# Designs tried in a protein design chat: VH-VL binders against q89xp2. Part 18

Target 1, 226 residues: q89xp2
Amino acid sequence: MTSPCKHGDRPPGRHDLVFVSPAGWRAMLDARDDLAADSLLARWPKMRWPTIRRRALPHEATGVALGLPLPPSAGKKRVALLVEIDHVASVARPPSLQQARAYAPRNWWPTLDRLDGLALRHSVDARVYGSLAWQSLTGLDYVTGRSDLDVLFEFRSETDIDRFVADVAAIETSAPMRLDGELMSADGAAVNWREVHGGASELLVKSIERVVLLDRHQFISGATGS

## First folded at step 6 (VH-VL)

Design a02 (framework fv_polzastobart)
Fold by ESMFold2-Fast, scan of step 6:
Structure a02 (fold): chain C 226 residues (1-226), chain A 118 residues (1-118), chain B 107 residues (1-107)
Amino acid sequence: as target 1 above (226 residues)
Amino acid sequence: QITLKESGPTLVKPTQTLTLTCTFSGFSLSTSGVGVSWIRQPPGKALEWLALIYWDDDKYNNPSLKSRLTVTKDTSKNQVVLTMTNMDPVDTATYYCAREDYWSFDYWGQGTLVTVSS
Amino acid sequence: DIQMTQSPSSLSTSVGDRVTITCRASQSISSWLAWYQQKPGKAPKLLIYDASYLESGVASRFSGSGSGTDFTFTISSLQPEDVATYFCQQYNSYSWTFGQGTKLEIK
């Protein structure tokens, strides 16, 4: 499992796992009869399973906007939650490739091992999000025969990004699944790795707060939004 | 008003099995998210958690005592039962049942003192 | 199991004094800690949950703070009815464990 950080250490970033306090869960369940009636959601706080940060809607500006993905057997729905910052108990990074490996289909293991080795060689911190992340966090069945492997690649200044994404593309050609994911700069701005691999001069860069069109060099240098 | 009350023998001989019943009112163990725990306290000593049963019949037992402990519920009677085998004088304690709501114990029974001696 | 150690094991002080009790976990428990009050001959009563949240109906002179491994429980102005043993409890992981207790007496 991911190592949680105190909620005062840093605000939740893109794909970060947000652990809600028991008081926060009580407040949410008391306010939402639909959530309280769902036995799987009642199980969520007891198992200490996290939520994930999402972009706040206009009326949610004063809270922490969270999402909770239900497994495919429960309709593959995303539950929208809102908590006060004081109800955020801790924040953690998404599971590493190594942590998620034990919960992955065995035929995914060679791809996970190749990605782990590639990330190490390129000074990239690789983590999973999406179906495999939630399966590894909860033990519930999120991964199906049609699931993508979703990877967050956090690069450093020394990373040769063009070579890295080319190598990711090469790994995908022999993978038993679609390899999706994001390339993330140190300041938390992210872009789909395929867009970078395609050689576009301007990238659609996403953060928790906004979506902006940036010059490729600006994104790679980490000067996004400042 | 939420109340819990423990009942069972006050004296048990070494090697015997202890059976305690918790009867509660003011809440139902069919309510999602609610559980009932058993917790004991030897005279003048710390509290020790023993077992927990949730509304969905999911059960947890203290690993140090797991082989000796069984917890069951009867939702229609508002009862939770603890069974502890092979009692020893060191098991002499006040035994409490308590409602668990989001991992804290917000309502407790009065406790029942169980003495283990020959 | 996570071991919870309280300090001091006993404390004797005067009405109106500020009382501080500490609880240390053998490994990080985030904020997953509760404080209980147990008066002689009675069952424990929940005072504080999630390290710092006051249970409904509990007097505001009681407070808690801390995270990770080090936690503090404070009574801002001791009242005669506060004579009791106080216990911390972690619920970060099963098996749940309690501190050994701090017995609070008045001089």
Scores: ipSAE 0.026, ipTM 0.589, lowest interface PAE 6.6, mean pLDDT 86

Design a03 (framework fv_polzastobart)
Fold by ESMFold2-Fast, scan of step 6:
Structure a03 (fold): chain C 226 residues (1-226), chain A 118 residues (1-118), chain B 107 residues (1-107)
Amino acid sequence: as target 1 above (226 residues)
Amino acid sequence: QITLKESGPTLVKPTQTLTLTCTFSGFSLSTSGVGVSWIRQPPGKALEWLASIDWDDDKYNNPSLKSRLTVTKDTSKNQVVLTMTNMDPVDTATYYCAREDYWYFDLWGQGTLVTVSS
Amino acid sequence: DIQMTQSPSSLSTSVGDRVTITCRASQSISSWLAWYQQKPGKAPKLLIYDASYLESGVASRFSGSGSGTDFTFTISSLQPEDVATYFCQQYNSYSWTFGQGTKLEIK
């Protein structure tokens, strides 16, 4: 399910999908000969496939910094894009575990099902990003025998974080792939779940704006709402 | 300069096949985002999209008419051809070819009126 | 198919008036909507694309707005040459569909 997001709604989070307008694609292709020459990239506007937000480089301060990954068959490269804010048509959440399941290798299904059940028990919203997400969004072959399963876990104030990451670690021990992922607070700040599981008193927290070192309690309490 | 021009018969009998040719100049159908569509308009009625072909050589046909429609291109001649089978008086319309820019139509031919009658 | 409904079907007003035409999609089309002007006996002419962008060479009195399902086309001060039928078109998803048209006349 996708729906338009506007200024003042939930702030764009890490791994959120950004859809660029046809005018935005035209402007980018006109400005960049390398993009215009790429036949696969020409399919992006045609198929209405999304991009993702990335942190802007210093020279990109006046635009919206976006990117998209090309599949392994096309060199497994990330294409950097820059658009004006008026060219952002809509924003959506990354695919749910249920949406991605149909596109995943069958031997990943037990892990996806266990993660879905775990998320429900802990009031966590679990989404996929990375290779499996792009495969489910485009139908192109992104997932390989070396791919990780990348999961975004958005927790609430009532979530028992320590128990949750311990259970994620337990699920990974029986998984056929490396289970990577981020634990995200309501304000969009994220940390790798393994760092939390490791018991560090200070966490390296990432956001769209910056990377900061926070104590564990500060990060966890940031999810508090009404 | 950029031009599009429709050509073909202006009178068709019921059950016959209609073939219309769009000849264009000033652009290439290999350019990303560019396509050519066939759109018709019965006298006094709304516009109806029929078929298109684009820079990726992908073909699209209106589902309500799909079995009757074929669209092809000849890049060497700068032509797009529409074939429509089993013509009926209800198919009487002005037929346009138009250039697509990511599926909206920025340039149109002048149109050709095709009358279907016995 | 996405159905496009225009309102009103016809409109008669005076030179200098502000004219508003609306277009409604049966499901969300984001901003992927164009507006065309068609004068009698002529091919349609693109005026607005991506809901609000004015095509090069088109007079600034024409404007568009909206997103999702509800869209508006406005002529800020009607001129005699604006007598025409106006059509919206969605290009959110195949197959492409047009509104039924709004016929604009001057008294």
Scores: ipSAE 0.007, ipTM 0.524, lowest interface PAE 9.4, mean pLDDT 85

Design a04 (framework fv_polzastobart)
Fold by ESMFold2-Fast, scan of step 6:
Structure a04 (fold): chain C 226 residues (1-226), chain A 118 residues (1-118), chain B 107 residues (1-107)
Amino acid sequence: as target 1 above (226 residues)
Amino acid sequence: QITLKESGPTLVKPTQTLTLTCTFSGFSLSTSGMGVSWIRQPPGKALEWLALIDWDDDKYNNPSLKSRLTVTKDTSKNQVVLTMTNMDPVDTATYYCAREDYWYFDLWGQGTLVTVSS
Amino acid sequence: DIQMTQSPSSLSTSVGDRVTITCRASQSISSWLAWYQQKPGKAPKLLIYDASSLESGVASRFSGSGSGTDFTFTISSLQPEDVATYFCQQYNSYSWTFGQGTKLEIK
């Protein structure tokens, strides 16, 4: 059972969960025989599982473009969906590390606990996305022996970013998996934490709308549009 | 054109087992989103959901009554059967079967009154 | 275990009046809510599903609104044939639960 936020009170950011209304699911199933015929896809509205936002194609300009990742057993494909804005019931943040912990391989628990403690000390909001997030949301097997742990770190202006990423790197040293993830500024722009740790003067910054190359100081200060 | 009809005994004694059959037509329980639920209503009181069987053959029973309830389907006969053990006078109610479309009830049978008395 | 509470429990008003019935869920149910009409001696009839969608064949004077925990059912102009008990039902999470019902009578 999930308790999503009210529709429209927060625009979807990177990796945010989008819950489609019952009417939206019904409209999609009625319009798309491929969705209705697929037993796994039919489970999405039955179980009230979320989707994620994706970049819109040209013909999708007036709707909300959504994606639905399938587990590896179903070919690890992403299903493209399109809904009217009125069919977006609510949006929610990705699962916290604590929420996802119970669904993670047991040997990942120490890493998750260390990251949660680190984030709290540095006023960072840490969330999971990718395979572990979807496994925790659906109970389906997304995590494999080759999976990374994907973490979204939303930092504040008071966060010492250099110290934070150095500590993340230290945690990865003893982790049983590759620790992938993004640092996200308050304005929603994100960069791979490893690029910041590596001392690169230019960063590949991603937003919901675009990907741009920015100076390190521009990203840290929250500038995304130059 | 879509119909559901309840059948079974209208009078049962305390401690007996109640078996009710829902016979339906005009839809298939193999269609995604479709299910059949049993719902009861004591005279003059609110509706209470009892059990569901759906297109995936998933079975759900009201937790308050779970140990007493069994729901099964026979796709060859277009029937859903509810079994409720250890009947008590407080179980006196009109029992409905209803078609479920992703968890709301769009079509209902006429209902059958089951009286539990000695 | 989601509790559904309807208000009022009973209502008596005049033909042509606007009637409003409310339903409150003990936790957020998004828009996974239906409204049913039950006339004396009859099975319930679906009127509204997904909080605001009018069932096919149902008169346009009936409408629903709301999301989250607070829902409203409205009859824009009461007709004699609308005398019935009205029930809300949540289908956000198992186990499905109904409100206690609102009995509507004409003065």
Scores: ipSAE 0.022, ipTM 0.560, lowest interface PAE 6.7, mean pLDDT 86

Design a05 (framework fv_polzastobart)
Fold by ESMFold2-Fast, scan of step 6:
Structure a05 (fold): chain C 226 residues (1-226), chain A 118 residues (1-118), chain B 107 residues (1-107)
Amino acid sequence: as target 1 above (226 residues)
Amino acid sequence: QITLKESGPTLVKPTQTLTLTCTFSGFSLRTSGMGVSWIRQPPGKALEWLASIDWDDDKYNNPSLKSRLTVTKDTSKNQVVLTMTNMDPVDTATYYCAREDYWSFDYWGQGTLVTVSS
Amino acid sequence: DIQMTQSPSSLSTSVGDRVTITCRASQSISSWLAWYQQKPGKAPKLLIYDASYLESGVASRFSGSGSGTDFTFTISSLQPEDVATYFCQQYNSYSWTFGQGTKLEIK
């Protein structure tokens, strides 16, 4: 598993795993009868499973807005949580391709191996998020026959982005699933890799705080549309 | 009032099987977050967790003793039963059952001393 | 298994003194740690849970602090009734593990 770091060591980015302290879980369970009554939700603090950062609603300006995705068997609900900043115990990166591999359907293994090799060649840090990530974190059944493989590709300044996404597209042509995912710059801004591969001059760039349209060159250089 | 009480034999011969029953009141193992653990303490030594069973019917056994341990619950009787096979004099200890309320052992039984000797 | 190392193994001090006991985990346990008091012939009693939270009915002179691997238990002003063995317990991961205990005595 990824090594957790304290909240103060690194601010949470997109798809980062947020571990809530026991005090934070206690406060949430005490405040919400619906959480306390749900036997599956009670497993989260028992098993020390993480949550994920989400964009805060206006009434949630004070605090850390978190989400907890439930598996399809539980109705595929997303539980909205709010904790005080002091109740964030640590933050970790999403699982690597290697960590998630053991929990993936066997027919996904060649695609995961090809992506891992590609990321190493291009100085990209590749992580999984979505259904496969949560299946690998919890052991619960999140992946279905209809699931996409969701990959977060954090690129570096030396990465040839156009070549990288072309190679990702080539891998997808022989994949048994739809390969979805995001290219992420060092500052945490992310865009769907397919949009970049498609040659769009403006990209829909997502961050923890907002969604904006940026020129392709601005995104690649790490400058936001201020 | 929340109470737990251990019951079972106080003297066991080597190679025999120990069976201890924890009878509790004031809470239910059907309630989310609740569990019962068995913990032992040899005279003058540290506490050692043995086994746990919780509201989800999840069972956890100490890996060092796993092949010897079985924990079961009877929610209608408010009982949790520990079975430990092939007893040895080194297993002489006070055996406790304790409630888990979202992970802390907040209520403990009085303990029962089990002596293993021929 | 996560190993819990507790120090000192025994401590002898005077009424009114500040007492400090430490507990170290072999790997990070966040704040998933409890402190217990055990008097001779009695079952353990929970004093502190989640590293720093005082159990209901426990005297305010008892406190806990720490996170990750290093934890401290403090009695701000020792009273005669505090003579007991104290031990920490991690509940971050099954198998749950206890420290070896600290025997506290009054001179």
Scores: ipSAE 0.249, ipTM 0.678, lowest interface PAE 4.4, mean pLDDT 87

Design a06 (framework fv_polzastobart)
Fold by ESMFold2-Fast, scan of step 6:
Structure a06 (fold): chain C 226 residues (1-226), chain A 118 residues (1-118), chain B 107 residues (1-107)
Amino acid sequence: as target 1 above (226 residues)
Amino acid sequence: QITLKESGPTLVKPTQTLTLTCTFSGFSLRTSGVGVSWIRQPPGKALEWLALIDWDDDKYNNPSLKSRLTVTKDTSKNQVVLTMTNMDPVDTATYYCAREDYWSFDYWGQGTLVTVSS
Amino acid sequence: DIQMTQSPSSLSTSVGDRVTITCRASQSISSWLAWYQQKPGKAPKLLIYDASSLESGVASRFSGSGSGTDFTFTISSLQPEDVATYFCQQYNSYSWTFGQGTKLEIK
């Protein structure tokens, strides 16, 4: 289970869950008639469900830019939210594979179990984001027959990345869904695991602040997590 | 003006089912973010939350009492009904209904004392 | 369930005194906390919500503060009509829980 960190323990990173304070929710609802009128949005603060960090637009420089993904039945839109830093109550890591398993379609269970075992063997912290994460957090129907399984793989310095992504590819071969996901270094920089497996010499590396092209060696050797 | 009022039997025998009705005015249970809860207080003791029904027909019951509790609403009559099965003398309490507006209980009924005895 | 513990359980003081009641949660509840006043034979009345926000129509001598696990309710200058039992309530986690109450009396 993900344990929330109090605000100030660590700034929100990619895919981290952001819990907004009561004052923050009231400020947002007071400022936005469209949000206040939406019954699903009203359920969010009532259930203490999180939001997710997003990249800020230029006019949002003074706040924390957040997204709230709606389920497919509500149009599968991300509601853009902005809160003051003081209204961030806590942050938490995305759900673990074990937490997500309970909410996943039964035919996904073997894949989740294989990934969990693989992550343990390679000193990788594996978590879910996307549709399955939100289904496990809210109990709402996010996962459809077309959904990918989205996994965040936070690797450590001892991780053999080339062997790890080859094993991920092998697991995907027998999976009932497309296995998408990111490799993330300790400093929060992430790259799609499939690009690494494909042998690309330059990788599209993503962070909260920017997207840059780095050579493969630079990305892999730049990780300094303990 | 917002008002809530509880009604139902004041005396219940052990093992019987209690049914209480909350009749309210001045607000709608169709309004997003609004709900009605049942809360009880044994004589001289703390408040205990029992159940909530909200604008979406979502129902929440206290886990320690979940198997005994049912809450329903009739939006056209502005009523919320609590049913509690297998009453016991320890269930003797004043029962309140209260409006929930974004999670705090801002308006309360006067309460009705329910005594459970043989 | 989150357990709410109030201190003191009872308090006797004089008109004009500053009164402080504390409430402690067994785990962090952010600022999802309300304070209620209950006079004998009456229903509870909401005084403070979101730990520190004063409910409309409530006298300014009442205030709340705190976050996380430790919360304080204050009456800046006690008046005779303030004789009541005061309860805190967390609404961070379903199922919602109340403190045991603090009975306030005048000497």
Scores: ipSAE 0.051, ipTM 0.617, lowest interface PAE 6.6, mean pLDDT 87

Design a07 (framework fv_polzastobart)
Fold by ESMFold2-Fast, scan of step 6:
Structure a07 (fold): chain C 226 residues (1-226), chain A 118 residues (1-118), chain B 107 residues (1-107)
Amino acid sequence: as target 1 above (226 residues)
Amino acid sequence: QITLKESGPTLVKPTQTLTLTCTFSGFSLRTSGVGVSWIRQPPGKALEWLASIYWDDDKYNNPSLKSRLTVTKDTSKNQVVLTMTNMDPVDTATYYCAREDYWYFDLWGQGTLVTVSS
Amino acid sequence: DIQMTQSPSSLSTSVGDRVTITCRASQSISSWLAWYQQKPGKAPKLLIYDASSLESGVASRFSGSGSGTDFTFTISSLQPEDVATYFCQQYNSYSWTFGQGTKLEIK
C-alpha cells in the first residue's frame, strides 16, 4: 500500500524497496533455471512484492544488484538478483512503524508505539526493515521468536542525535525483543544506533557502495550540512 | 509462428451458457510467468478483462461477473476454456483470448463476435 | 477497481503532426501501464509496456511516459496507418482495467 517513487526521482538507498518490471522478471526467470524452478520466486512478480538494493560485487558494476529474502520456512535463503537499470520500475521507502504494526507480534506493539512517538518528537523518519518489514509486505511468516526489531532512523538537521539514541536505549530496556537498527543521514549513509550510543569516536558507516570508518563528527556534521 | 485462436458459438440465446475455447501454438502454458486471459469488447465500447489462468494453474476472475465465469486449461492440448453462465443481450461482444506476460497482453487472438439474442 | 480515464476521447489531426494522448488512474499504479493500438475490425496490438518501454517491432515514433497517476502516449509524426483507437491498461492490481479508448482519425 505504498506509492512507489519511479526510479530516477532519487537513487535507491539502504533498505529501499525496488520493484522490478514484468519484463525484468521474465528476463531473470528465462536466464536462470534455479529461479524459474522455485515456486515462491516464480510467484513473486505476480504478487507485486519488491526486492531490496544490495552492494554490487565487482563483476556486477553494469547492472542493479538486488536481493530477495525468502522466509524461514523456505530456508531463510537470500536470493541475489541482477537487473538492467531499465528494468527498475519504481522504488519505495521501507514500511513505516504504523504500517508494520498490524503484522507484528502483539507483544511488540507497545515498543512500536513508543518508537513512533519518539521519532515524531525528534524529527526522525522511522521505518522498519528486515523480518518485520518483509512480513508486512508479503503476509508471509518472516518474524520468529528470535527476531530482532530492525528500525531505520532517518534523522534531520534539527535532530539531537545523542539524546535520540539515549531515548532509543531507554525504550529497549522494556522491549520484548532486541532493538537493532541504523541511523541514516540524508546522504544515505548509515551507522548502527548502538555504536553511536556507546560513545565510539569512530563509527562503522555503511552505504550502498561501501563500508568505511568515519569520525563521529564527520558522520553527524555531514548529515547536517555543516 | 505464435498464434491464438478463439472458437465457439457465434449466437447464444438469453439464459444459456457460453463456452469459448482458445487454442494456441508457438508457446507453452508451462512457461513460468505466462498466462492466457479472456477480454471482451462490446461493439464500439472499451475492453473489459474477464479472467486469467497461469502456468501454475492460478486463476483470477473479474468479481463484477461473480460466479458466472470459469476458466480452465488443458496444457497438453494448448487450450484454455472460458465458460460464462446465464448469458444476456448485454453480453454481446467480441471475445478475445490473449497471452499474458505477467500482467500485460503481448499477443492477441483475432477475436470472435458472440451475439446474444432470441 | 482502479478507473482509467483517457483524454481526449477522440481527435482528428493531420499527417506529420505530433499526437499526444493522456491516461489518468484513479489511484497510483507506479509504472504498471500498457498502451494498445486497435485498428478497425482488428484485435488490439501491444505498443508500450511498463509505461515507457517500446514493444519489439513497434515503430520508434511511438513513445510513452509518466508514473503514478498521470501517463502520456505520443506519436511523434502521425502516419496514415496510425488511424486507430488507442487504449491504456493498468496492471497494478486485479481487476485489470482499460481506459475508454481514444479514437484517432486523419482530417
Scores: ipSAE 0.008, ipTM 0.487, lowest interface PAE 10.6, mean pLDDT 85

Design a08 (framework fv_polzastobart)
Fold by ESMFold2-Fast, scan of step 6:
Structure a08 (fold): chain C 226 residues (1-226), chain A 118 residues (1-118), chain B 107 residues (1-107)
Amino acid sequence: as target 1 above (226 residues)
Amino acid sequence: QITLKESGPTLVKPTQTLTLTCTFSGFSLRTSGMGVSWIRQPPGKALEWLALIYWDDDKYNNPSLKSRLTVTKDTSKNQVVLTMTNMDPVDTATYYCAREDYWYFDLWGQGTLVTVSS
Amino acid sequence: DIQMTQSPSSLSTSVGDRVTITCRASQSISSWLAWYQQKPGKAPKLLIYDASYLESGVASRFSGSGSGTDFTFTISSLQPEDVATYFCQQYNSYSWTFGQGTKLEIK
């Protein structure tokens, strides 16, 4: 299983898995006939599959805005959900590279193994999000021949960011898929690793609350949000 | 309004197969999300979950019982059937069927005592 | 499997008393725990789900609290009809498991 964190200890960060309580699922499905009629959504709480945090719309200010992606075969892209904060049972980090490996296409395994070793050498915590994460969490077919491998790299103060992203780029040259992903600082702010590797002087930094442009040095030093 | 009732033999000899039927009303296994479980309780002991069947025919059996269990449904009759092979005196218990609601059990049948003896 | 241990195994107390029963899980189950009441010769009845939510139609004197591994069930003022065995159940991890039960009697 994922390593759940107490909801009260820290709010969910970017790409964190949000588990809704049975009472929360009952409330949502009872309130929405469209969701209750969908057989896969009815199965979602029974299998204890998570949701993910999304930015709240203005009318959703008092609740927790959540979403989940349906697999390609289901013909729907994303389902938006809203729950009371008391219905958030637990929060967990996205699956590790090792957890996701068992669910990945075999030809992705060398890339996953190289990334795992790279992360260990650079004091980076590497997690999977996107299609492979959902496939590993549900056992459903999310990964297709067009899928990217999406990796979240949470770096520490001792991490040499420039060297790390150069090594990620080197691994991608031999990968059977596009390697996408984000560098995340300890405070939860994230930027696409490719943008950092490209040498941009200003970065599009994303958090669960907002998107801002920051100077490269500000992001690397952890000075986000002014 | 919602009721569940267990039926089947109350006496079973060792090595025989037990077949129990749960007949219910007030809900349907055609409804997405609905499930029915079998749970037993030996006299004076704790409850033990045995098997679960969902509306989509997805089935779960307690791994500790080593594949002695089969659960099936007849959706048109509102029935769920439990089959348990190679009965032993230690399997003497009250057997319940219960409606599963997000993995807890909100409504239970009255139970049927099954005694296994020679 | 997750093991559920209840304490005490039995207790006797007086009408009007506050009754507390505890349930401990062998590993974290978040808040995914239910409490059932079973009167002699009867099927179990759901009282509490998700550790602290009172089932519809259940008397407000019953309450639950806790998260992780330690859970508490409380009857604020014991009534004669509350004599029963009480069971906790975890539903965090397949397969679902019950505590051994706490038998509640009146002195």
Scores: ipSAE 0.014, ipTM 0.547, lowest interface PAE 7.7, mean pLDDT 86

Design a09 (framework fv_polzastobart)
Fold by ESMFold2-Fast, scan of step 6:
Structure a09 (fold): chain C 226 residues (1-226), chain A 118 residues (1-118), chain B 107 residues (1-107)
Amino acid sequence: as target 1 above (226 residues)
Amino acid sequence: QITLKESGPTLVKPTQTLTLTCTFSGFSLSTSGVGVSWIRQPPGKALEWLASIDWDDDKYNNPSLKSRLTVTKDTSKNQVVLTMTNMDPVDTATYYCAREDYWSFDYWGQGTLVTVSS
Amino acid sequence: DIQMTQSPSSLSTSVGDRVTITCRASQSISSWLAWYQQKPGKAPKLLIYDASSLESGVASRFSGSGSGTDFTFTISSLQPEDVATYFCQQYDSYSWTFGQGTKLEIK
């Protein structure tokens, strides 16, 4: 699927897949009886499934804050994890639309194909996160009849953002699901694509570190300002 | 003290089905992260993983042998059973059962040599 | 399947010598690698797990190192009881695969 990169090649960004070393898993399970007792969570290190970055709480500043979502059959809860930086074995980008396609409901395929073609035309790197990503990574049932398709659109300086989000909106009108997702600048700052499509002059921009309001031009130019 | 012991026939004719039982003590197959695996070794050759069964009754079979392998457990008896169909002389090997603690095989049975010949 | 290649296939050396065996994976396995010792007529014994962690009860002269595709197993000072075949095993990706083994003998 995704080619893992060692920590240090690129800092882990939003929705990046983080693979914890065996020593890291042992340390976490030894420290937390609740995790060690969870039979489904025990499958994560057994199957080499990834985790994702999350925003660290103030008391977690000394480690790498991670999480993993359990499937709906297990209550659809997110498990919060904390590891030492040297226990991060590798980092990979979220699955591409093409990689996730095989695990998606067949009626989603036309939408995935349209989005893949759109991304290529606009110099956008499109990745899947959320329910479909986890279903493709684990083979477990994350996608339900109520699931959104969550797409991460990393744009380039040559991307016509206004035209791109208008085309995304057009694709959604014929889609069998709600098309959610984020536009991400080169520095890792992200905003919901619908907010950009709505023409707001100020955008709620999310990063690993924080959430801030930025003017539209500041975000689109790839400079987060702070 | 953790122990595992393999039992079953030592001679099998070609086309027959092999059934091996692993009886273990000193651990529970209901403990999260724990499994029991079957691994074989033809005389003078490398080890080959065959099948595993885990604490949650998840079963894993070697894809190269997939249609021939079945693994089951009886947690109350501390037993894991391997069934392998359509035996061939090339399947002659020492068959081991081993405890799988998440990631590695930390305790092994003594092994049982199964000879397939007519 | 991930292929595991050991080097050398056999080694003959003297008591007290430093012994090094290498194992190469056909693709990255992070540190999901174990080393086993197998004496003639006996079951394999786990020595090293997670590439570098020494199993409980195993002599400190045994060590492991490496990550990604290249791994090393070392005996710092060979003892007579160390005569055995040594196997590496990856457990990064299902199906688990073993190296072909390295036979260690004393002159």
Scores: ipSAE 0.324, ipTM 0.702, lowest interface PAE 3.4, mean pLDDT 88

